# Designs tried in a protein design chat: VHH binders against a6qnr0. Part 43

Target 1, 346 residues: a6qnr0
Amino acid sequence: MRLVHLDLKGAPPKVCYLSEIFPLFRALGANGILIEYEDMFPYEGHLRLLRAKHAYSPSEIKEILHLATLNELEVIPLVQTFGHMEFVLKHEALAHLREVARFPNTLNPHKEESLALVTAMIDQVMELHPGARWFHVGCDEVYYLGEGETSRQWLQQEPNSKAKLCLSHMEAVASHMRARYPTTTPLMWDDMLRDIPEDQLSGSRVPQLVEPVLWDYGADLDLHGKALLVEKYRKSGFSWLWAASAFKGATGVNQSLTPIEHHLRNHLQWLQVAGSVPADTLRGIILTGWQRYDHFSVLCELLPVGIPSLAVCLQALLHGDFAENVKARVENFLGISSLEEMSFRR
Below, E stands for the ipSAE of ESMFold2; O stands for the ipSAE of OpenDDE; V2 stands for 0.75 times the mean of E and O plus 0.25 times the DockQ between their complexes.

## First folded at step 15 (VHH; framework vhh_7ubx_2)

Design p6 (at its last look DockQ between E and O 0.91; V2 from the best seeds 0.00; counts 0 for: pae E 2.8 > 2)
Fold by ESMFold2, look of step 15:
Structure p6 (fold): chain B 346 residues (1-346), chain A 121 residues (1-121)
Amino acid sequence: as target 1 above (346 residues)
Amino acid sequence: QVQLVESGGGLVQPGGSLRLSCAASGFTFSSWAMTWVRQAPGKGPEWIATIYSGGSTMYADSTKGRFTISRDNAKNTLYLQMTSLKPEDTALYYCARGYYRGSNSWPFDYRGPGTQVTVSS
């Protein structure tokens, strides 16, 4: 599968723009969309405090999903449940749920209320996504985990570790998903799992509950290291893995314009990784398009600026290379005479 | 072993007042947001009001200005003061713990048996 990541943080596109772009995504070779709502989802009840002023309405979300269906694009929603929760934990009413009181990025995994909060967020999103086959629960870049007062006390007990703490929260969220939505598989970013030993991963329930998304946005990947990581995850009990690349935004904080050549190389490198791992290993690749680094960062690159890069990257994945025949096809779809000029702006 | 027990319901005339209570046990009451939900006959549950652990409150538009949610953490008790009652307020009123899960099902996992409020005559 080839999914385009729509990062809605800070600047949700108009639904009419999506009606134009979804057919383009499909024509270029995408067959799915990962939608990261953050505060652009119309949370309701007393979770209304999570909504941004210009969040989508429920009817707008239903229209977006209808447009995705018309264009044969499977939708995977993304809701953060561990790290990157500033949009939630910045609110005074919920600040007691922070891992470290002065930092709003990470949910305190020891509180029963923490799980109740994120599972309610998942349930509200699933209400508008009935029949989702996958649901991404985030769990990336869980900064300062283990540094809160409760965590420090808990970690002083010999069997406890930061890895165990991380896995226990991941298991709790994934178990909720599996129990309540048995046809929906949770996805998680893999960065918090990378350095956990194989025997500790296999000894947890996480491999039977989730499919990890291995992300790396560099122009040069450690192909051997990626193959070893893939093998570690499979030996740990994960049945399916996903790759994640970047078509915009992800070479640093505050990027204003994408370097197409960098992103093309990133995708060609992921093709090499895919060729070096066993069949039935990778379910698909998510082409990420980050709009901002975190909730408090300024916007970097907006989606329309990234479309030429997305087209290049999707076509390279679809055809296995970026030769002249593929380049000509992209130039025709985009109505431009030379992609190389876009690659060298920076 | 979470337990929530509502009381204070009854029959009241339109324009009248009523005070509901909810006794809570089996959890650290002071750390949780607490909620009143009502359900009229033949209808789905309706979120009414929430009070967060720090004391801030949020109300549904249908009851805003007429109902007041409050809590006494020392007594593990949640309250709903209702005034200017209307016939459409007739419902079974539930005390709930947790976060609003959405409109498709009972919106909170933990609730009491409810207390009946009837506004007629």
Scores: ipSAE 0.484, ipTM 0.818, lowest interface PAE 2.8, mean pLDDT 87
Fold by OpenDDE, look of step 15:
Structure p6 (fold): chain B 346 residues (1-346), chain A 121 residues (1-121)
Amino acid sequence: as target 1 above (346 residues)
Amino acid sequence: QVQLVESGGGLVQPGGSLRLSCAASGFTFSSWAMTWVRQAPGKGPEWIATIYSGGSTMYADSTKGRFTISRDNAKNTLYLQMTSLKPEDTALYYCARGYYRGSNSWPFDYRGPGTQVTVSS
């Protein structure tokens, strides 16, 4: 599977633009979309406070999903449930659910209400995504975990650990989903899991509940390290893993142009990783296209600017390399005479 | 065990007022957002109002300006002051804990048995 990540933070594309670009995604080799909604989802009831002023309407969401279906693109919704909670926790009404009062990034995992909040968010999103086979619950870059007052006190007690704290919340979120949506598998970014010992991972229920997404956007991946990490996760009990590369929004907080070569290398190296691990270990790859690093950050390069990079990356993945014939195909898809002269130059 | 018990419902004429109460027990009331939801005959549950643990309030458009949600944490009690009642406000009114989860199912994990409000001439 090759999924294109649509980050709707800050600069959400219009539905009409999506109708135009989805066929291209499919033609380039994508068969899915990861949609990160953040404040662009039309949350209802008292959670409407989470909406951006220009959030999609339910009808627009339905239309987007319909368009995806028409283009044979499977949609995976993403809702942050632990880290990157700024769009939620910035609100004074919900500020008491912060791990650290001063920082809206991290949800307090000790509060039952925290779980109630994020699970309600999940439920509302699932309502508009019936039949979703996967649901990404985020859980990346939980920066302040363990630094809250309650966490500090809790961590002073044996055998408590930050890892345990992290896993407990992840487990709670995933368990909710598994119980309520038995045909939907939760996905999680893996960064918070990377340093957790195998025995602690395997000792938790998270490996049985979640498929982790191994993300790395660098042009020079530690291939051996990635292989070892894959092995670790497998040994820990994860049945399926995902990879996540980047085609945009990963080379600078305020990047205006996409360094295509960087992203191409990233994808080629992920192919190498895939080739170095057992078959059927990686279910798919998510080509991330970040629009901004967090809720309060400036914009990265816009989606249209990243399209050439996406084309290069998707075709490289599809063909297993980026030989001259693949380059020519990309140029044809993009309607350009030369990739080197236009979009390949740093 | 989480328990919520609504009271204060009854028959009232259009333009009248009612005050509903919800007695909560079995959890730290002050730590939770609390919500009123109603269900009219033949209709699904309708979110009315929420008061967050911090005291902020939010109202559905259908009830905004007429209804007031409040809480007394010391008494573990949620209130709904209803004014300018209309026949369309006729419904079973529930007190609920937590967050609205959508309309495809019951939107809350915990609610009371409800109290009937009937607005009729």
Scores: ipSAE 0.795, ipTM 0.914, lowest interface PAE 0.6, mean pLDDT 95
ESMFold2 (binder alone), look of step 15: mean pLDDT 82; pTM 0.825

Design p7 (at its last look DockQ between E and O 0.01; V2 from the best seeds 0.00; counts 0 for: pae O 10.4 > 2, placed apart)
Fold by ESMFold2, look of step 15:
Structure p7 (fold): chain B 346 residues (1-346), chain A 121 residues (1-121)
Amino acid sequence: as target 1 above (346 residues)
Amino acid sequence: QVQLVESGGGLVQPGGSLRLSCAASGFTFSSWTMTWVRQAPGKGPEWIATIYHSGSTMYADSTKGRFTISRDNAKNTLYLQMTSLKPEDTALYYCARGYYRGSNSWPFDYRGPGTQVTVSS
């Protein structure tokens, strides 16, 4: 599967624009969309404090899903449940649920109310996504985990560890999903799992509950390291893995490549990783398009600016390379006489 | 064991007032967000009012200005003061702990058995 990540943080596309580009995504080879809502979801009840002033309405969400269906794009919703919770925890009404009182990024995993909050958020999103086969619950970049007062005291007790704390929360969220939505599989970003030893992963219930999404947005991947990581996850009991690349944002400070060259190379590297692992390992790849890295950051490049890169990356994945005839197809899809007039390296 | 027990319902004339109470036990009441939900005959559950850990409140548009949610953490008790009651306020009123989960299922995992409010002449 090839999914395009729609990062709605800070600058949600108008629905009419999506009606124009979803057909393009399908024509370029995508068959799914990962929608990261953040505060653009129309939360209801007392959770409406979470929604931004310009959040989509329920009617607009239904139209977006209808457009995805018309274009044969499967939708996976993404709701953060651990890290990246600033849009929730910035509110004084909910600030007691922070892992570290001074920082609004991470949910306190010790509080029973924390789980009640994020499971309610999941339930509201699932109400508008009733047939979802996958649901991404985030769990990336859980900064300062273990540094809150309760966590510091808890970690002093054997056999408690930061890994156990992390896995316990992931298990609680995933267990809710499996119990309430038995046909829906939770996805999680893998960064918090990467350094957990195989025996701790396999000793937890997480491998039976979730499919991890291995993300790396670099122009050069450690192919051997990725193969070892994949094998560790397989031995730990994960049934399926996902890859995640970047078509927009996340380029770092490398000045030797243009943004499009960087992203194309990232995708070609992931193709090499895919070729080096068993065929029954990767369920798909998510082409990420970061618009805002966290709730308080300024906006990165907007989605329309990233369309040429997305086209290049999707076509490279679809055809397994980026030869001259594939380049010509991209130029035709975009109505451009030459990709070389973009900042693509010539 | 989490327990919530509502009381104070009854029959009242239009324009009248009632004060509902909810006795809570089996958890640290002062730490939790608390909510009133009602369910009218033939309708799904409707969120009415919430009081957060911080003491701040939020109200549904249908009851804003007429209902007041409050809590007494020393007595582990949640209150709903209802005024200017209308026939459409007739419902079973539930005290709930936690967060609204949506309209397609019962919106809270922890609630009491409810107290009936009937507004009729």
Scores: ipSAE 0.496, ipTM 0.825, lowest interface PAE 2.4, mean pLDDT 88
Fold by OpenDDE, look of step 15:
Structure p7 (fold): chain B 346 residues (1-346), chain A 121 residues (1-121)
Amino acid sequence: as target 1 above (346 residues)
Amino acid sequence: QVQLVESGGGLVQPGGSLRLSCAASGFTFSSWTMTWVRQAPGKGPEWIATIYHSGSTMYADSTKGRFTISRDNAKNTLYLQMTSLKPEDTALYYCARGYYRGSNSWPFDYRGPGTQVTVSS
């Protein structure tokens, strides 16, 4: 599977624009979309405060999903449930759910209300995404985990650990989903898992509940390190893993142009990783297209600016390389005479 | 307590090189995205580079490939290799925990006191 990540925070595309680019995504080789809603989802009831002023309407969401279906693009929604909670925890009414009062990034995992909040978010999103085979629950860059007052006290007790705390919340979120949506598999970013020992991972229920997404946007991946990490996760009990590359939004917080060569290399490196691990290890790859680094950050390059990079990356993945014939195909898809003119840097 | 301490700054001639270090303590360094930022007199903070906990890196256009951010998690140390230094690179250089969110403020959770880099003939 090749999924295009749509980061809707900051600069959400119009539905009409999506109608134009979805066919292109499909033509380029994508067969899915990861939609990160953040404040762009039309949350209702007590969660209405999470909406941006210009959040999509339910009808717009329905239309987007319909368009995706028409173009044979499977949709995976993404809702942050642990880290990157700024769009939620910035609100005064929910600030008491912060791990650390000063920072809205991290949810307090000790509070029952915290779990209730994120599960309610998941439920509302699932309501508009019936039949979703996967649901991404985020859980990346939970920076302040363990630094809150309750966490500090809790961590003083044997045999408690930060890893245990992390896995506990992940397990709770995933368990909710598995119970309520038995045909939906939760995905989560892997970064918080990377340093957790194999025995602790395997000792938790997380490997049986979720499929981790291994993300790295570098142009020169540590192939051996990645292979070892893949092995660790497999040994820990994860049945399927995902990769996540980047086609935009990974080379500068306020980048205006996309360094296509960088992203091409990133994808080719992931192909090498895929080639170095068992064939049944990686279910797919998410081509991430970040619009801003967090809720409070400035915008990076816009989606239209990233389209050439996406084309290059998708076609490279599809063909296994980026030879001259592939380059020519991309140029044809994009209607340009020279791809080099579209690259910010080589 | 979270601490970040920059070092390696100094006076260098144009075209020269410097390697800055940032010693981190009081938190799980390997779990954090780290950032280098600089501030010249009379100017606002300027983002230089960021490195994810994954090792992925991001650079400002102003570096023009001259700077390299790296990290050693075993040593809880962040690095900035600077080459082809220019007078315009003169600034106080800070290491910070987290992302740079914009140029209008100090959008960092924590940063060090900074190390001075002066590029002059």
Scores: ipSAE 0.005, ipTM 0.246, lowest interface PAE 10.4, mean pLDDT 92
ESMFold2 (binder alone), look of step 15: mean pLDDT 81; pTM 0.816

Design p8 (at its last look DockQ between E and O 0.01; V2 from the best seeds 0.00; counts 0 for: pae O 15.4 > 2, placed apart)
Fold by ESMFold2, look of step 15:
Structure p8 (fold): chain B 346 residues (1-346), chain A 121 residues (1-121)
Amino acid sequence: as target 1 above (346 residues)
Amino acid sequence: QVQLVESGGGLVQPGGSLRLSCAASGFTFSSWTMTWVRQAPGKGPEWIATIYYSGSTMYADSTKGRFTISRDNAKNTLYLQMTSLKPEDTALYYCARGYYRGSNSWPFDYRGPGTQVTVSS
């Protein structure tokens, strides 16, 4: 599967624009989208405080899902449940749920109310996504985990560890998903799992509950290291894995490559990883298009500016390379006027 | 072990007032967000008001200005003061622990058996 990540943070596209680009996504080789709502979801009831002023309405969400169906695009919603919770924890009414009182990044996993909050968020999103086959619960970059007052005291007790704390919360969220939505499989970003030893992963229930998404946006991947990581996850009991690349944003510090060259190389490297792992290991790849890294960051390039890169990356994945014939296909999809304007501006 | 018991419902005339109570036990009441929800016959649950652990409050549009949620952490009791009652306020009123999860039947962690409020001339 090839999913395009729609990062809605800070600048949600109009629905009419999506009606124009979903057919393009399908034509370029995508068969799904990962929708990261953040505060653009129309949360209801007392969770309305989470809703941005310009969030989509429920009817707009239903229209987006209808457009995805018309274009044969699977939809996976993404709701953060651990890290990247600033849009929630910035609110004073919910600040008691922070891992570290002064930082709004991370949910305190020790409080029963923390689980009650994120399961309510999941349930509201699932109400508008009732047939979802996968649901991404985030769990990336859980900053300051273990540094809160409760965590420091808890970690003093044997056999407690940060790994146990992390896995415990992941298991609680995933167990909710599995119990309430038995046909929906939770996805999680893998970065918090990477350094957990195989025996601790396999000793938890997490491998039986989730499919991890292995993300790396670099132009140069450690191919051997990725193969070893894949093998560790398989031996730990994970049934399926996903890869995640970047077509937009996340280019890092070293900018000796143009953004499109960087992203293309990232995707070609992931193709090499896919070729070096056992069959039926990777369920698919998510092409991430970060619009805002976190709630307080400035915007990356907006989706329309990223379309040429997306086209390059999708076509490279579809055809296994980026030779002249694939380049010509991308130029055709973008149209003559768009290519002339890009060339003209050199 | 968690228990929530509503009381204070009854029959009132339009324009009247009523105060609902919810006795909580089996958990640390003061550390939880608490909510009032109502269900009229033939309808799904409707969120009414929430009071957060901090004392901050939030109200549904249908009841804003007429209902007041409050809590007494020393007595482990949640309250709903209702005024200017209308026939459309007729429903079973429930207190609940946690967060409203949308149109699902009862997506809260726990709720009580409810107390009936009937507004009729």
Scores: ipSAE 0.247, ipTM 0.700, lowest interface PAE 5.2, mean pLDDT 87
Fold by OpenDDE, look of step 15:
Structure p8 (fold): chain B 346 residues (1-346), chain A 121 residues (1-121)
Amino acid sequence: as target 1 above (346 residues)
Amino acid sequence: QVQLVESGGGLVQPGGSLRLSCAASGFTFSSWTMTWVRQAPGKGPEWIATIYYSGSTMYADSTKGRFTISRDNAKNTLYLQMTSLKPEDTALYYCARGYYRGSNSWPFDYRGPGTQVTVSS
C-alpha cells in the first residue's frame, strides 16, 4: 500500500481541490490516503469546541470519502490521542487534562477523563468513517510524558516506568478500538516505542493490538539500524508494520519550497529497507506531507508546492528506482519540461 | 449519471481552426479538473491540455500555443479552441473528467465518446 498523508492542520484543502488531486494521486500510484484531521473534523456535542472555525462539515467529509472511493483510494483517518494534543488541550475547559500544566502537547494518561476524551474523539471520527480498515491514533512525540506531578509520583513506585506508562495508555486506546470496532486496526507512530526493550513490548498487549508505523524522513537512513528495529518489533509480537516517508514538510519548520531530491532519497532508502526485511513485514508506506510541525507552528510547504515531490516519490516507489524513464513519466504527469527546475537545491 | 459529450469536430484544411465543446452532466462540473486528450489511429492516447477547477491551465508541448482550453461553469461546458491545425492533429478528441494519468492507459474515470478531427488538404 502507498498512502498519501493529508495533514489538514493550518491549511486544509478545499473539497474541490481534493477532487482535482485524488485522480492524480491514484494515477501516480497511490492507493490510499491518511487524513489527519486535528481541528478540521466536525466534532459534535461536548467536543464541538475542538472545531476550527472553518472545519469541514459532515457533508464535506462524506464527499471527500466519496471522492476517495471513486478514485480507489482507501481512507485512513488519523486522530492524535497522546502527543500533539495542542488543538485539544489548548482549551481552558480541557487544560486540566494536560500531563504538564504548562504544555498542551501531552495528555495526562492517569486520568479517566483523558481516556474518555480521546475515545470520544475516535468514536465521532469513526462514525463518519464506517468500515475503515485502519485508524491511526497518533501517539508520536509525547514529549512531556512522565513529567507531570501525578506521573512523577507514580514513577517512584516500583516496578513502574515511563515505558510502562506509555504502553498503558496506548493499550487503553487501542483496546477501546478493538472492542468497539473489531474490524478496524489501530495504527500508531513508532517513535515512542523505539527505545522500549523487547521484553517490555512483548509483555504488553500493544503488539497484539496495533500496527506500528516506522517513520523516518532522512535522506540517508541507517539501513542496518532500520532492519534491526523491524526485527525487534517483529520479535516483540507486532504482526504487521508500516513505513512512513515524507514528500514534504519534513525539512524545515517554515520551508516554502520542497527539496525533491531529499525526499526521493528518503523513499529510495525505504525501498532498500523493505528489500532487506521479510516480504510479509511491511504492509505499506505512508508518504507523509506535513503542513505544519504542530498546532501552533507556521506553515511549511503547501500541498500544491509538494505535488511534484509527491509525484517523484510515488513513481520511484512504484518503479523501484528513479531512472530517466521514470523521470520522464513524472515530467509528463506534471506537464513540465524539466523536473530540475522544480527542485529546491540547497 | 456522469456524462460527457464532445462536439465540434470535423474536416478542416491545414492552417484552419476548430472549436470543440464538451457538455458535462451528472456531476458538479465546477469542482472538477477537466482534460482534453486525443488518439490518432495506431497511436496511444495523447494528453493535450488540462484546466483545473480554479481555471489554471496546462498544455502539452505539441499543442501549446495553438490550442486553448477553457471552461464555462455556468454552462457545464469544456472547450478546446484549436488553431493552426496540422495533419498530425488528426485524431479522435476526448473530453475527460479529472487529471491526466499517463499515456499508456485510459486514465480517466469518465470520458466522452469523442469527436473526430480530420486535418487534410
Scores: ipSAE 0.000, ipTM 0.234, lowest interface PAE 15.4, mean pLDDT 92
ESMFold2 (binder alone), look of step 15: mean pLDDT 82; pTM 0.820

## First folded at step 16 (VHH; framework vhh_7ubx_2)

Design q1 (at its last look DockQ between E and O 0.01; V2 from the best seeds 0.00; counts 0 for: pae O 16.0 > 2, placed apart)
Fold by OpenDDE, look of step 16:
Structure q1 (fold): chain B 346 residues (1-346), chain A 121 residues (1-121)
Amino acid sequence: as target 1 above (346 residues)
Amino acid sequence: QVQLVESGGGLVQPGGSLRLSCAASGFTFSSWAMTWVRQAPGKGPEWIATIYHSGSTMYADSTKGRFTISRDNAKNTLYLQMTSLKPEDTALYYCARGYYRGSNSWPFDYRGPGTQVTVSS
């Protein structure tokens, strides 16, 4: 599977634009979309405060999903449930759920209300995504985990650890989903799992509940290291893993142009990783296209600017390289005379 | 740390040949496209040639047929074989990592300090 990540933070595309680019995604080789909604989802009831004033309507969401279906793109929704909670925790009414009062990034894992909040978010999103086979619950870059007052006290007691704390919340979220939506598998970014020992991972229920997404956007991947990490996760009990690359929004917080070469190398190296691990290990790859680094940051390059990079990356994945013939193919898809003119280097 | 170091430049007569080398370190050389660029006094940078990680090559019209870009991944070295050199080829020659976008800017994250090529009778 090859999924294109649509990050709706800060600069959400209009539905009409999506109708134009979905066919291109499919033509380029994508067969799915990861939609990160953040404040663009039309939350209701007590969660209405989470939505931006220009959030998609329920009808627009239905239209987007319909368009995706028409273009044979499977949709995976993404809702943050641990880190990157700024769009939620910035609100005064919910500020008491912060791990650290000063920072809206991290949800307090000790509060029952925290779990209730994120599960309610998940439920509302699932209502508009019937039949979703996967649901991404985020859980990346939980920056302040363990630094809150409650956490500090909790961590002083044996055998408690930050890893245990992290896994506990992840397990709670995933367990909720598995119970309520037994045909939907939760996905989770893997960064918070990377340094957790195998025995602690295997000792938790997380490997039985979640498919981790191994993300790395660098242009010099440690191939051997990645292979070892894959092995670790498998040994820990994860049945399926995902990879995540980047086609935009991964090389500068305020970058206006996309370094295509960088992203191309990233994807080619992920192919090498895929080739170095058992065939039934990686379920697919998510081509991430971040719009901004967090809720409060400036915008990265816009989606239209990133399309050439996406084309290069998707075609490279399809063909297994980026030889001259593949380059020419991309140029034809994009209707341009030279891909080099579209390239940027920092 | 990414490093690129050019060598092989010098004084050559018109019609002569010269082979430039670029030693790369601090990154996975084989994963990158590499580019030669030159800059003559009073002029902007000029793209010469690029070699892809696959080995495919592209050349500027001004150097096509006379210059050959190649690479040795085992040695982390980029080469530029120049033949039929002309006075107008006089410039500082740079090795750069990645693709070249345009002649009026330096759209490279890394390049070497350059090696001087002077073509004169």
Scores: ipSAE 0.000, ipTM 0.221, lowest interface PAE 16.0, mean pLDDT 93
Fold by ESMFold2, look of step 16:
Structure q1 (fold): chain B 346 residues (1-346), chain A 121 residues (1-121)
Amino acid sequence: as target 1 above (346 residues)
Amino acid sequence: QVQLVESGGGLVQPGGSLRLSCAASGFTFSSWAMTWVRQAPGKGPEWIATIYHSGSTMYADSTKGRFTISRDNAKNTLYLQMTSLKPEDTALYYCARGYYRGSNSWPFDYRGPGTQVTVSS
């Protein structure tokens, strides 16, 4: 599978734009999208405090899903449940659920109310995605985990550890998902799992509950290190893994233009990783297109700026390599008007 | 273990008032957001109002200005003061703990048995 990540943070595209771009995604070789809502989801009831002013309506979400279906694009929604929770925990009504009172990044994993909150968020998103085969629950970059007062006290008890704390929350969220939506598989970003020893991973329930998404956006991957990490996850009991690359953003904060060569190299490196693992290992690759790195950051390149890079990256994945004339063919296919608009201002 | 028990319902004339109560036990009441939900015959559950641990409140548009949610943390009790009642307010009123999950099923983790409010001429 080849999924395009739609990062909606800070600037949701108009539905009419998506009606134009989804056919292009499919024609270029994508067969799915990962939708990262953050506060652009139309949360209901008293969770409506989580909505951004310009969030999509429920009708707009249904239209987006209809457009995805028309273009044979599988949809995977993403809802953060651990780290990157600033859009939730910035609110005074919910601030008591922070891991560290001073910082709104991370949900306190010890509170029963924390789980009640994020499982309600999942349930609302699933109401609009009732047939989802995968659901991404985030769990990346869980800053300051273990530094809250409850965590510090809990960590003083043998055999408690930060890894156990992390796995315990991941398991609780994934278990909710499996129990309530038995045909839906949770996905999680893998960065919080990378340094957990194989024995502790295999001793937890997480490998039986989730499929991890291994992300690295560099132009030069540690291919040997990635192969070893894949092997560790397989030995730990994860049945399927995912890769994640970047077609936009993720080369630095405040990027105005997408460096196609950087992202193309990133994708070619992931192809090398895929070639060095067994065929029954990777379920797919998610081409990420970061628009905002976290809730309080400035915007990166907007989606239209990244379309040429996406086209190059998808075609490289589809064809297994990418010569310079294939890149030029893609740019010619996308049309003279987009390159002319970029060029005419100077 | 968690227990919520509503009371204070009854028959009332249009334009009248009622005060509902919910006695809570089995959890740390003061730390949780608490909610009133109603369900009219043949209808799905409708979120009415929430009071957060902070004391801040949020109301559904249908009841805003007519209903007031409050809590007494010392007595582990949630209240709903209802005024200017209309026949459309006739429903079974539930006290709930937690967060709204959507309309596909019962929208909260825990609820009481409910108290009937009937507004009839």
Scores: ipSAE 0.452, ipTM 0.803, lowest interface PAE 2.9, mean pLDDT 88
ESMFold2 (binder alone), look of step 16: mean pLDDT 81; pTM 0.822

